# Ledger of designs, part 7: VHH binders against 5'-3' exonuclease (pol)

Target 1, 302 residues: 5'-3' exonuclease (pol), of Buchnera aphidicola subsp. Baizongia pistaciae (q89ad1)
Amino acid sequence: MIIYKKNVNYLLIDGTSYLYRAYYAFLKFKNNFNKPCGAIYGMLNMLRSMLLKYPYSNIVVIFDSPQKTFRNELFIPYKKNRPKMPNDLKEQILPIHHIIKHIGIPIISIPHVEADDIIGTLATKLYKKKYFILISTNDKDLAQLVNIHIHVLIGTSNIVLDESKVKKKYGIIPKLIPDLLGLMGDNSDNIPGVPTVGKKTALILLKTFGSLENIYNNIEKIPKCLIKKAKTIYNNLHTYKKLAFLSQKLATIKTDINVNITTKKIKMLPPCTTEISNFFLHYKFYNWNKLLKQGLWLKNCK

## First folded at step 20 (VHH; from t7 with F111M)

Design u8
Fold by ESMFold2, fold request of step 21:
Structure u8 (fold): chain B 302 residues (1-302), chain A 124 residues (1-124)
Amino acid sequence: as target 1 above (302 residues)
Amino acid sequence: QVQLQESGGGLVQPGGSLRLSCAASGFTFDDYEMSWVRQAPEKGLEWVSVISYSGDTIYYKDSVKGRFTVSRDNAKNTLYLQMNSLKPEDAAQYYCARGWYFYDSSGTWEMDLRGQGTQVTVSS
């Protein structure tokens, strides 16, 4: 049984993270031409689930663009340890964009701007207009955006994270997540952090001093009784101070990108059933086409 | 230096044909979807076609289906638009564009890169 969340005004979907999740979840899925179509199927499956779960929410999908961003200019290794997009996934991108548009879901992608910063900016603008926002993503870093009316669904969890749940799950309040990553780094994004400072030590330091800035303003007061090898930690914090603040900057999501994104530009459109049906027939998604023709693909069984 | 350079425009009679080319430089051409868009005087940009990075997937605006053919040669970093059975309504400045498929001008974002364009004029 799907529980409808009537209070969510906008659902912002990190399309790039959905794309990769769909691809790897359905890696062996092939169409009748023995070509990979698992990312297409998986993306549609996840989007349909969101459309059914949030039938009154305005859904927007945000994609990264391939161009360099300010983070690449600040730190050349940023995200370099991520593999290049597989060719068979690249083949599925255009069909995925095509079907999302015909379902009536707006897509946002801005050259030289990461999806995270688009999401952060949109969520903040909508929050200031008194809307309730849910962000769906695989990226833990988006939890930093959580406040009283911005919540996050991370990964395959069905648990929506509010401020309290972010603190329970990550050990720190949302606004301090960039400070946490500034200390411990993030291997997935090749954000360095401070050597030898892991999550446990970073949390102790942040709980003691309240911020990365305060840690460094009070570096002589490091709680030696709570931190094993405190002398080593002190030396590394001192030696790698610039790296800590660089890492914090890389991990901080921008909420002030100067783009003209209005509620009119992100409003969902009615689905184009004929184009959706042609798409399903082309990819031989016959069961979905049957449900579509019965008016059931976007709703529970009738 | 990232560039797109369109060529092949000109004057044709109704029912005639033109072949447009777009030379790309300064970026990895085969990593991108490529699009053709057009703009008539005092009109907004109008999407014409989009082609996947490999050329295997192609979409057209309904009014040009069956008349226009988009293709790409990734070895030559070149995008093509073969325009047959040209109509006066097709007269416009034609641009090649790097990037995403766009469906609706009110809900779509701008292309990340486009060329200077090439003019197509259909005689009367």
Scores: ipSAE 0.393, ipTM 0.759, lowest interface PAE 3.3, mean pLDDT 84
Fold by OpenDDE, fold request of step 21:
Structure u8 (fold): chain B 302 residues (1-302), chain A 124 residues (1-124)
Amino acid sequence: as target 1 above (302 residues)
Amino acid sequence: QVQLQESGGGLVQPGGSLRLSCAASGFTFDDYEMSWVRQAPEKGLEWVSVISYSGDTIYYKDSVKGRFTVSRDNAKNTLYLQMNSLKPEDAAQYYCARGWYFYDSSGTWEMDLRGQGTQVTVSS
């Protein structure tokens, strides 16, 4: 069910997610100087799409910082399986920030804080103010933030995850997603979870006991709840209890980061058309420049 | 230890020139964008210039465009700021900073590392 929410007050964009998507989508895209600019182009294309789809929403773009975070301190192997950002992508970050700023979209990037935690924190703050928030990301783990006021848009698609859809997708309610990941792990982030506990087993346990904590409070009952490999799972749960909770912690998006982000600070500004035009000309985005001059680049209607 | 050390500041007359340097140590220099920021007396910290990892992309504050030139030598772990045609309003404590992180729509940003600064005085 495609739920198109017309009354989105805030659209929080996972900029890092967009960045990588753009980069890989336009890997062969080069400017007339034979320099890679595909990430720039792709990012702008995606942002334009969002601006057009949500013209009355306040858009904020959030990026990761290159610094280590508390997760790295907690678990050294965290995300170590991910390759370093390519140099040609790195070089496109500054221009992307530059153009986004001139488009009038606020950008948030905080040292030593992951974008997810910024998003979680900001969304929570806005939620408390009774705003409706849409989070656009390709990272499905952000679904843990979903509630009646916070939904997740899958990338630039029209697929929106509400509580019902999250439950359908993950088999569990949003708030228990970290518990699920604590048990089964997350390979993408190199979160270990509990050995031999897969998604199916994790879901059974969570449905039965209600939480990771409660699973462990009732660990002796586990063999009665599982049909296959009950003894092995029991033993592993017992042995790797610390790891399970660590994994849960790693998978839990923070919503209480001590950052002073106010609604005033994240308010969109009018676009600087001159700077945008200069940018387009510099990168030889002539078609976009033409549209911009016609007032059509950020609008669907003439 | 991770640190930045600025140098090259001094007293110059209006229209004069200075070249600031920033020596980086304790981290991989080319993994970071670098910025110059300045703080004049009784004023807040203001952004002056930012340079990308390789130096391919550079941006300046409007008031310094055409007069200031930022560059970097990654092999030497050094950031530079050539300041020409200096004006009295350019007088400030100049800092090199690691990274460029936006915090709000007003242009406020954060940096995780900056040096002790070097004083630039412009006086006739």
Scores: ipSAE 0.720, ipTM 0.879, lowest interface PAE 0.7, mean pLDDT 92

